# Designs tried in a protein design chat: VH-VL binders against Cytochrome c oxidase assembly factor 8 (COA8). Part 166

Target 1, 167 residues: Cytochrome c oxidase assembly factor 8 (COA8), of Homo sapiens (Human) (q96il0)
Amino acid sequence: APERGAERRDTAPSGVSRFCPPRKSCHDWIGPPDKYSNLRPVHFYIPENESPLEQKLRKLRQETQEWNQQFWANQNLTFSKEKEEFIHSRLKTKGLGLRTESGQKATLNAEEMADFYKEFLSKNFQKHMYYNRDWYKRNFAITFFMGKVALERIWNKLKQKQKKRSN

## First folded at step 15 (VH-VL)

Design mg65 (from mf2 with heavy chain F102L; framework fv_ebronucimab)
Fold by ESMFold2-Fast, scan of step 15:
Structure mg65 (fold): chain C 167 residues (1-167), chain A 124 residues (1-124), chain B 111 residues (1-111)
Amino acid sequence: as target 1 above (167 residues)
Amino acid sequence: EVQLVESGGGLVQPGRSLRLSCAASGFTFSSYAMNWVRQAPGKGLEWVSGISSSGGRTSYADSVQGRFTISRDNGKNSLYLQMNSLRAEDTALYFCAKESPLDYLWGTYAFDIWGQGTMVTVSS
Amino acid sequence: QSELTQPRSVSGSPGQSVTISCTGSSSNIGKGYDVHWYQQHPGKAPKLLISGNSNRPSGVPDRFSGSKSGNTASLTISGLQAEDEADYYCQSYDSRLSGYVFGTGTDVTVL
């Protein structure tokens, strides 16, 4: 048999965590920033009488959030790793050069760092273009379903008012 | 080749534990929700548990809630089911199944790829 | 009951059409949740046959079709072939259970 209430114990999209929304929460909850993506996860309230359309919207938003979190976590990790490797490599090269002049530099200058950022952005241009394309597609779909849900809720309110007046 | 391969099944006594694994290949494992579905000998399909693409959200059938734990390791393209306090009623072939990509126009999810299953027999 | 109801078996002759019903309740199919269909040959894993009520995955013959109305979804197999002998399962989501539900399964026999 399927579980009851387990959906409300969703944790941060970034992985296994002991963190969960308050047990009595009847609203969406915003968590702390993810360690890697630096984005705040939203834990969605699941109403007892959630419609199929509301479920589709919620799942679309949850999947989009996880996709977004994973993209930025991976991007930030890759950036940090490549930046560290770049700095180490350049300091090693400069260290060998400066040894003949009785010293080594502890850090890179702004011009060398600018070279890294320029190369990183150029290297990741296509990846970011595809991310932006999918981001727009996802937000279009979310907006579309939000509109459908809004119309459904308006219709249901009208039905309830009509029924109350009939009874 | 898109493939899911289950392992870890076997004969186990009631009250004991067993850990199932599912190895994924041929697709971007980290992009899709995964599920466990079981089938007792000669019986129908029963959904057991599901996990989101990142592993941040899990869900369970009432019959296994509190006893089973679903998890995943995206770096190893692997899905797991930790089964504790096993009962005779848990005897079944256990399939891992992948959810289809989100259809942006219709919002549809289905179990589009299935493994061959691993047999779990809980018997004294 | 928390699962979707299907006939235990349906049978037909080669070239004929058969229809398998899948009846739910107001908490699943009747609420408007999508219905998916799976085909399972003996000793094999289930295969996705119809997704989202009526959509055919690549590689599924057009003689398989799905529909949904009210509390009931239907799978129709036209031009029945010997290889269609299999178990067929519908699947949906149930809001009371907050989880996925499968149908009781239907054995299709080609006479």
Scores: ipSAE 0.102, ipTM 0.668, lowest interface PAE 5.7, mean pLDDT 83

Design mg66 (from mf2 with heavy chain D103E; framework fv_ebronucimab)
Fold by ESMFold2-Fast, scan of step 15:
Structure mg66 (fold): chain C 167 residues (1-167), chain A 124 residues (1-124), chain B 111 residues (1-111)
Amino acid sequence: as target 1 above (167 residues)
Amino acid sequence: EVQLVESGGGLVQPGRSLRLSCAASGFTFSSYAMNWVRQAPGKGLEWVSGISSSGGRTSYADSVQGRFTISRDNGKNSLYLQMNSLRAEDTALYFCAKESPFEYLWGTYAFDIWGQGTMVTVSS
Amino acid sequence: QSELTQPRSVSGSPGQSVTISCTGSSSNIGKGYDVHWYQQHPGKAPKLLISGNSNRPSGVPDRFSGSKSGNTASLTISGLQAEDEADYYCQSYDSRLSGYVFGTGTDVTVL
């Protein structure tokens, strides 16, 4: 198994994440979009001298990424499943087959699909509200820790300057 | 009831392999990082390996790096430890442990839930 | 060096206070990483006693307290009781090892 497990399979809803960082990197690496969530995974660079505060920030960002990937993978899967069920149900009600004469998947017109979208949005309103609430909480926490890390880095540079002046 | 139950331990000869499992119940398994911690008979605790909530990131103690592989199946609420090239010094009770939730203000990651452990004895 | 250092044993009488030290290095406790404490009774799994240096999980009596300064963390048990007789382990993260480290463990006896 790879040291970090970057290419390890995730079970649904996250799907399979194939993510291989470049040979050498001193920066975060951004991978291709996940098949299920359609979000790009970020592989975080770990400095050799990572501070406790930097570790907390990195773990928060990694956990937030995993939470976000899981949410959207589940949401997209649910949307696709319910959309297909809706289309099949409506076609069955009309006495139509699942495929056109050309062999393509049968679909509904825009007016018929509007009913599905309205229903889906109403049904998922609370889920999306809680997602937005948690997304804001996570971003506030990330911003707060980013500020603390920035202050720590400034303080460390000042300490290095003092050492050079005193020694 | 929040529980972790380890299994798969046993007697094995040096150089052979063994696979441990940990079954989780009573919490959203896919939301938490998981770890393996071992304890040799009459000795202290030693961290072995950790895995992120999605399974996308893993970490290992130097003593097991390259020999052990941690993995998880979130659909089955299960954690695994594949142990290869076993040595006498790997003899220990192996615990499955869950990391605590991230607290947004301070970010603590203590091991808040532990299983009862499964005994691995490596002897000839 | 890698493992956090604890005294092998501490003892006290019921009602007394005992303190267990946990000494690390510049790559772990000294670098500022949080320290967690676990209680383990014979034949049982460890139980989280203190998280993040000083926080008590729900159900842990307030006679248990934790602190951290420099390279050393301390667990203090006030009003010692017979059921406190157990092994105690500290835990932190080590940047050199890029992993978690446990203390050597302390056996608390109630005389």
Scores: ipSAE 0.013, ipTM 0.631, lowest interface PAE 8.1, mean pLDDT 83

Design mg67 (from mf2 with heavy chain D103S; framework fv_ebronucimab)
Fold by ESMFold2-Fast, scan of step 15:
Structure mg67 (fold): chain C 167 residues (1-167), chain A 124 residues (1-124), chain B 111 residues (1-111)
Amino acid sequence: as target 1 above (167 residues)
Amino acid sequence: EVQLVESGGGLVQPGRSLRLSCAASGFTFSSYAMNWVRQAPGKGLEWVSGISSSGGRTSYADSVQGRFTISRDNGKNSLYLQMNSLRAEDTALYFCAKESPFSYLWGTYAFDIWGQGTMVTVSS
Amino acid sequence: QSELTQPRSVSGSPGQSVTISCTGSSSNIGKGYDVHWYQQHPGKAPKLLISGNSNRPSGVPDRFSGSKSGNTASLTISGLQAEDEADYYCQSYDSRLSGYVFGTGTDVTVL
């Protein structure tokens, strides 16, 4: 199907996704940043005569993008929730309201927020370690298959040139 | 410890709906594409539907396109198949199957883990 | 969906070798898509036996081997044993259907 490359634009907090309408293109298309992950989705162009090797690379890149999008959407939502809970707790401890007189959300200074960042990083250390490990594995695999696809395309171009010379 | 368990099968009349569930355990469910494969009594395997790791991409066999909807809930480690407008020819044992991790050597996505299946019988 | 063609049945004696063919077309095996093999005992779920044409998953005996050439993939079972009596299915991807296709299945009998 021509529309197999359709991708979601943003992800709901519950993990429910919305799908973008398929875009007709001769090249990969880069969308706006996802609301939750802050990552720009790539909508992959599927050639009419995509080789099995090209499909493997595309599927690996699509799966890596979905994995990356899920990770950062969940991480950003968790960060935002815990940040708000921390600020609320600290403001109550100081006897301050949740909003300034201007109606803006009250905030803490950089020194106070350092406690939150330290706690958040410590709590999520193992999760980030697994992310980095898997990120490197995925990128090595993508690079390896990009190389294979490049060699396939070079081989095909050489075959086309040889046919033109023979005819 | 790695396991897939299907449920929700049963006897239904033609034209009605049924929802199958598949519960996953022992692996990181959100990291893998999932598939439904069916087998009519005494017949061979037939691929029905597939879904990407996030649920963002789905695919269907022509025989079920427009009638079946595959979905997943990664927070519950569960895969679903909503079957609408059921026909006698949909009678089969329905398996859920997990795609293998991407092989850096071969780039393959074989179905490496299968459930035991849930039987769906469509009869008046 | 369109199926890959397998012989209905193959048979052999214990200790012999048997080979099961899986023949496709230019839109699947012939295009270069990988072939996977599954073993199914009566009343049981299929088990992955060979992935990506020739790779054996952990726990699969080395007497099982796979190969692929042109439009045809083959599964060879060497040193045939009684427990190898089962149905065997090949699987590939079909670009025209944009989906997975299974073979017609082969019943292996051990005499």
Scores: ipSAE 0.464, ipTM 0.756, lowest interface PAE 2.5, mean pLDDT 85

Design mg68 (from mf2 with heavy chain D103N; framework fv_ebronucimab)
Fold by ESMFold2-Fast, scan of step 15:
Structure mg68 (fold): chain C 167 residues (1-167), chain A 124 residues (1-124), chain B 111 residues (1-111)
Amino acid sequence: as target 1 above (167 residues)
Amino acid sequence: EVQLVESGGGLVQPGRSLRLSCAASGFTFSSYAMNWVRQAPGKGLEWVSGISSSGGRTSYADSVQGRFTISRDNGKNSLYLQMNSLRAEDTALYFCAKESPFNYLWGTYAFDIWGQGTMVTVSS
Amino acid sequence: QSELTQPRSVSGSPGQSVTISCTGSSSNIGKGYDVHWYQQHPGKAPKLLISGNSNRPSGVPDRFSGSKSGNTASLTISGLQAEDEADYYCQSYDSRLSGYVFGTGTDVTVL
């Protein structure tokens, strides 16, 4: 990208363990997947002339992203922990050690793991249902404020045209 | 243990140069933006300079723009501040500080880990 | 330069609550940039106390709380203890300066 008058961008390296977006961005930026949530965070640019309504929309989007990141970080942590516990309990029930003769971790076959996935999904069904309801409510609110921002911008444009004509 | 250790401070005459170093340990240095923050004796904190995780982007306070250069070596887990054309008003304890992981609720990054600081005195 | 204004000093007795204000402008706190708080004991480096207006890092007691409204952020210390005697700094980002800004600092004295 051109050096003169252009923003510098960082190229995030593959395998970064934690997200770190460009510091002084003039545009929204999508980062690498978060270590815990496995979702790509968005860094929102705050323009110099942001209206109060635009600020409310941005903060609503930021808050929704935080809620979404927290939900999936917690869900993934719970999944990983329960998966490990399930595998260990099954191996113990079979009288097998946690390590193979080669020193690698012992695993269960796909058929046995299907039991865990079915149980995990059933156990978390209500939680996922509440997540979906809140997700739709949040996106409805975001869409509503996006509409209000659009109307504000149209009104401001009309005001500018009227002032020009009165000269 | 997550730690930042600054070095390179000392007494220097106005108009001369000095290079500060910050050694990082206990975290993946290449994943975080880093900053220099200074504190003059008996005064408050002042942000000096920042650098992105890769080193591709740098930023400076107006008071040091054109005189100071921030850089990093991710292979050595080290942050640097090259200070040229030093002035009496640059006299301060210089802290190395790590930016926290981005959270979209934060409009800006917090400095979650700080070094103990290295003292720079600019005087004849 | 300090773009954010804090009271120079605040005092209280053990067990009481004290509040420190951090007042900015339309280019920083008023623009919606989050506020972070640091605690600095004499001769020590600053420690992150509150991040993102109200979030407590692990190890920070729940008697420390933060809030933000309009151009002002506040740090409240409930159940004030002797070890809370320190300097406190707020921090945000300023779009006009295109850089981070700190508050003027507040000295908390426990009487």
Scores: ipSAE 0.000, ipTM 0.496, lowest interface PAE 15.3, mean pLDDT 80

Design mg69 (from mf2 with heavy chain D103T; framework fv_ebronucimab)
Fold by ESMFold2-Fast, scan of step 15:
Structure mg69 (fold): chain C 167 residues (1-167), chain A 124 residues (1-124), chain B 111 residues (1-111)
Amino acid sequence: as target 1 above (167 residues)
Amino acid sequence: EVQLVESGGGLVQPGRSLRLSCAASGFTFSSYAMNWVRQAPGKGLEWVSGISSSGGRTSYADSVQGRFTISRDNGKNSLYLQMNSLRAEDTALYFCAKESPFTYLWGTYAFDIWGQGTMVTVSS
Amino acid sequence: QSELTQPRSVSGSPGQSVTISCTGSSSNIGKGYDVHWYQQHPGKAPKLLISGNSNRPSGVPDRFSGSKSGNTASLTISGLQAEDEADYYCQSYDSRLSGYVFGTGTDVTVL
């Protein structure tokens, strides 16, 4: 079965999940949202006649996707860990256990969590600024190369219409 | 010092499995794609497999597709190659290699740092 | 399947210049993909010698130079020295194979 590889295969060491595209796909394939990053991965089809320019665009898009997924997976892991540490610390200062009478995880109300969210955002402000800077740079570069690839394809099509290219 | 050190090679019988490891140091391992390249005794270099910086993308030479699995652990700065259903023709020195930096303007795929290799001999 | 073709061996005298060719096809070098060169001394790992057709990494002497035209890339070693005796491999990307390809390798002998 071609679809056997389309299931989630494993989890990367950094907490990033992996998902396999359908076998023998001739087009880019979009997967379900990653459990850790919440972003939908794109699995890029690599054509046999890919040009160097097309390869550069594809690698730029793949690296941008990996960078984006890594950033958000790591951010979400950091947030979850710090959130749990904050909750456990505050429950301990109140003299409460980590579990309720029903055996479920104890939690804090929205007002009690406000300080944590404010601290987390403030602490990560510079990181988010660098992320936005790099995100814009990457998208400008992708758009630029998409334009170059489009022009290359138009030019090659025109050359084929006039006279067949020799090797 | 930027270094890659392979391990896990040895003598194995045809049809069996072997797992290779590559320990990286001196650079930000999680920022670079990694590859396995092999060299049979007295022969040339042959690319075997590659993995993206996050581990989200893998690729394989046709000769090993379906038998070998590349993986990495960025928290441990380690690269792995799980080799199943080994054949005599898999006998080779296996190198771990790092891809050169990709830039926004110009992507490259040169292998700028190499390990010393680990020898895998598949024989009865 | 598709490997880049290199001469099996090239010989030269100390102080002379030698050139190693690397010939591909329309699916790799002929497509415009960059060519990289590696030097491998006996019993040692390959070392990146030339990247992106003509760029020298830090620590590589100016004696080594690379060029590319059409389906063929060339590595030139000027002022040949005894320590240049090694195997040399070119490498590129092949769109038909959707993977990396290495040259067949050239043994450089200093006479």
Scores: ipSAE 0.011, ipTM 0.594, lowest interface PAE 9.6, mean pLDDT 82

Design mg7 (from mf2 with heavy chain S31N; framework fv_ebronucimab)
Fold by ESMFold2-Fast, scan of step 15:
Structure mg7 (fold): chain C 167 residues (1-167), chain A 124 residues (1-124), chain B 111 residues (1-111)
Amino acid sequence: as target 1 above (167 residues)
Amino acid sequence: EVQLVESGGGLVQPGRSLRLSCAASGFTFSNYAMNWVRQAPGKGLEWVSGISSSGGRTSYADSVQGRFTISRDNGKNSLYLQMNSLRAEDTALYFCAKESPFDYLWGTYAFDIWGQGTMVTVSS
Amino acid sequence: QSELTQPRSVSGSPGQSVTISCTGSSSNIGKGYDVHWYQQHPGKAPKLLISGNSNRPSGVPDRFSGSKSGNTASLTISGLQAEDEADYYCQSYDSRLSGYVFGTGTDVTVL
């Protein structure tokens, strides 16, 4: 069936692989880890006759994935930036250069880095708390809708069997 | 206060291009899918295009497919609509609209916040 | 037309109830997709009035209610007030078009 718009980009990008991932199954694809978030994206398969309930589940999962990837990409970039700023600041305070004589980046010992990690976690506590709350809410919703979709599929199979027996 | 403000509309000749912008404030822009909806003078609403929260997924009405491109810049809290090969029938007030948060009970994606619109007139 | 069908106009007196129908097909409302309702005053942006067939957003009076059955959704305004004079639009999703569709719109007049 022809596709229009957003659903096309959320399924397997190429021809035969678009509808049936490798290993002869028509299911979701799992991609390589994203450079910034380090999370594996799922490319969602859209059934030809997707129900409204199945669409709700798929959209919830797709939006949750995009939310999750954006959160961790931003956190990882922020962490890396602040870590470098902390190291450079401490090296400047000690009167040390940013690189060793061998050309390697100068680093701090584990005790000094522990101060950074403690401060970073403390500073981001509220952000991570809200992330965890939203993550649990999203997973609850996903599980709930997975249950609804499963019941819909069972009901449809029962109706099909009943019709077959009646005909 | 949650607000969307469109800009970039104007008078343009058929066959030419125009780029619309929508500036968002008062909410976490990167968490929500966004849409463009238009309304021709004295007529009803028509959905034009949609984009997912990250910008990774886009969709278009058949009437604009291949001519319009929706995009977003989450770092600038901005939504865009690049309109190419404009036609007289593209004349309309263009609204940007935010999709609602997923309701865990209902699973709805209604357009809960709208801008005031920017007028695009395509005339010879 | 891909639009959902609404009556062009509906009128009532203050305190009365009016109902606006929104009729679709088997590829949208009839398939089970949710219907949302928007209110638009002249010169203003649309405002979300009902989401997911019957859910009222915070700030929307209890006078507004929505329902859906088969191919048709309905918006009912009870205790009609002068401020309710506006255009009303239904919206759903269409699987054949893989996109959103709006109703033709209904002008509500308070006499």
Scores: ipSAE 0.620, ipTM 0.838, lowest interface PAE 1.5, mean pLDDT 85

Design mg71 (from mf2 with heavy chain L105I; framework fv_ebronucimab)
Fold by ESMFold2-Fast, scan of step 15:
Structure mg71 (fold): chain C 167 residues (1-167), chain A 124 residues (1-124), chain B 111 residues (1-111)
Amino acid sequence: as target 1 above (167 residues)
Amino acid sequence: EVQLVESGGGLVQPGRSLRLSCAASGFTFSSYAMNWVRQAPGKGLEWVSGISSSGGRTSYADSVQGRFTISRDNGKNSLYLQMNSLRAEDTALYFCAKESPFDYIWGTYAFDIWGQGTMVTVSS
Amino acid sequence: QSELTQPRSVSGSPGQSVTISCTGSSSNIGKGYDVHWYQQHPGKAPKLLISGNSNRPSGVPDRFSGSKSGNTASLTISGLQAEDEADYYCQSYDSRLSGYVFGTGTDVTVL
């Protein structure tokens, strides 16, 4: 078992469940874009001798990725739904069908769509503001813990070097 | 009001299945990892299973690995535990527990909100 | 089996200080994983008392304090009160098990 009691900790989201890591990989790897968020997930390598500090950094990065993926999956779904509703409403008002003669979806011109984009951005302003605030907080924390991990690794190398020289 | 309410417990025969549910309210359910913790009558706490905020990562105690499946539905603010091949040793009060927000300075997670539990009795 | 060892019971009189130890190994507390403490009154769900070795959540009296050294974490209750009579559990992470572990639990009795 890769991890006793936690072997599914790094299970890929359903949209990338069939992705397999490169053979002999001892590094993080990147998967295909998620169906809903359109973001590429990073699958985190868990070292055999992961320190508690390294685990904190990994969990923070994994949680940040899941937070980011959920935000954009929800945003993309909301955008697509509201865009379709807007287009259908405008086409119905004009007395036009929802499909072209070729069977493709009917669309509105750029000028008409500008109204939708303006309304969507305005409506979601507060949501995007909170996203940016949390994104900066998370990135600051990731950078901070990366620094802590780097210092720990330097300290461990120094300890290892001293043991080798004293023995 | 922040609340977790478990349901689905009851008396069940060995070898059968049972599904527990946990309904969350008063907080953004999709932002937090969730856990199941059990307590046998007169005994201590035992961690059973955990799931990440999106449901993309799961973990299990060795005692339940391969028999139990944790899942969540963020659209319904609900956490689930599918329990298969139940044994007498699975008899316990099952708690739903939320992980605290990540402390951006210290990186601490603790189980900050708990439900009242649902009793599972495995007996013939 | 629990991976973290606590005394079965501790007792004290009102106003006294009591300390509960939580002893682990090199795969959990000794490795440097944080220790959390929970208070459980009879018939009730556990309540988070101390997070990350020594941090008190809002609403927890300052008479509760936590510390950690080597393989052992300690919870100290100063100015012991009747309402402190409860079971107390420590919790950490274990790298060998790749999962959370709880202590055996300690019953605190106020005389």
Scores: ipSAE 0.584, ipTM 0.826, lowest interface PAE 1.8, mean pLDDT 86

Design mg72 (from mf2 with heavy chain L105F; framework fv_ebronucimab)
Fold by ESMFold2-Fast, scan of step 15:
Structure mg72 (fold): chain C 167 residues (1-167), chain A 124 residues (1-124), chain B 111 residues (1-111)
Amino acid sequence: as target 1 above (167 residues)
Amino acid sequence: EVQLVESGGGLVQPGRSLRLSCAASGFTFSSYAMNWVRQAPGKGLEWVSGISSSGGRTSYADSVQGRFTISRDNGKNSLYLQMNSLRAEDTALYFCAKESPFDYFWGTYAFDIWGQGTMVTVSS
Amino acid sequence: QSELTQPRSVSGSPGQSVTISCTGSSSNIGKGYDVHWYQQHPGKAPKLLISGNSNRPSGVPDRFSGSKSGNTASLTISGLQAEDEADYYCQSYDSRLSGYVFGTGTDVTVL
């Protein structure tokens, strides 16, 4: 799987490279795709002067990421398991073995697999609807807190400006 | 309905190990961060350790750092605390506690559900 | 240990009001972290009473109220009842410890 970190290098016009390694991270880092969820995790940088409100936003984003990764890891495992069970069942009904003479896993044609995909989607319809509902709720909450943090930062800058000009 | 049940406590000698368990039921265990909180006999509450919903992030009080390990098994709806190098001052009733759902307006996480506790006594 | 400071005990008669203070520092309550309150009856587990400074969970009577100002949070119990006799603990987060901290606890006696 492709490995990368966000902004690993920043090259000056002179060609000089700078980097901040993952274990000494100065920025948020994007990791490789998770084996089970196939989603890229974000490793959050914690500022030294993080406000309580900024912590709330970061924790919400971290927990949303973990929720999302767990959902898709479980969904992908369920899909793979049920797909194999469906293939094995249909091959047994046809009197065929589980592997070809080349040692590869035996497969079904596209028409037969379409039946599986339709059944899988209908079976998981309610589950996906609840996922979408929670996904929207979480993203609205994240946007709301991003707005609060932005207002806090603006207010702090205004306070600093007033404090400096009060002399 | 929604409940947490701790187990694994007992009498142990100083320097030995003990593993606590917490069984969760009535809620989606994998969606919530979990914590261990202890209370020495006749004393107040002390936070011990916390773990994120997936188990990917853990945290510890300074008093237990390096000696205790928190873990979870979301497939079994179970939380664990591995306690090594036990000391007399670790004697306490150990509670597992669930963090509340994120309050989308206020952004608060409180310990909304608590177990009954399991007693750990470290004595010779 | 950098615990939050509470009075050891508070007492009152039925129908009166009592207030419990919880005093922290610039690394916890003073920094702006939320304060939660828990009620613990003898021999039982703690119960969440107030979350996020002033929010009452469903099932908690409105005679319980919370507030926060500067380094101090307060829990007020109005219309004190015999069933309120319990220990009360405040809780916050401490940025220097990177962890949760509890108050020293207050024993409320209903006379």
Scores: ipSAE 0.607, ipTM 0.834, lowest interface PAE 1.7, mean pLDDT 85

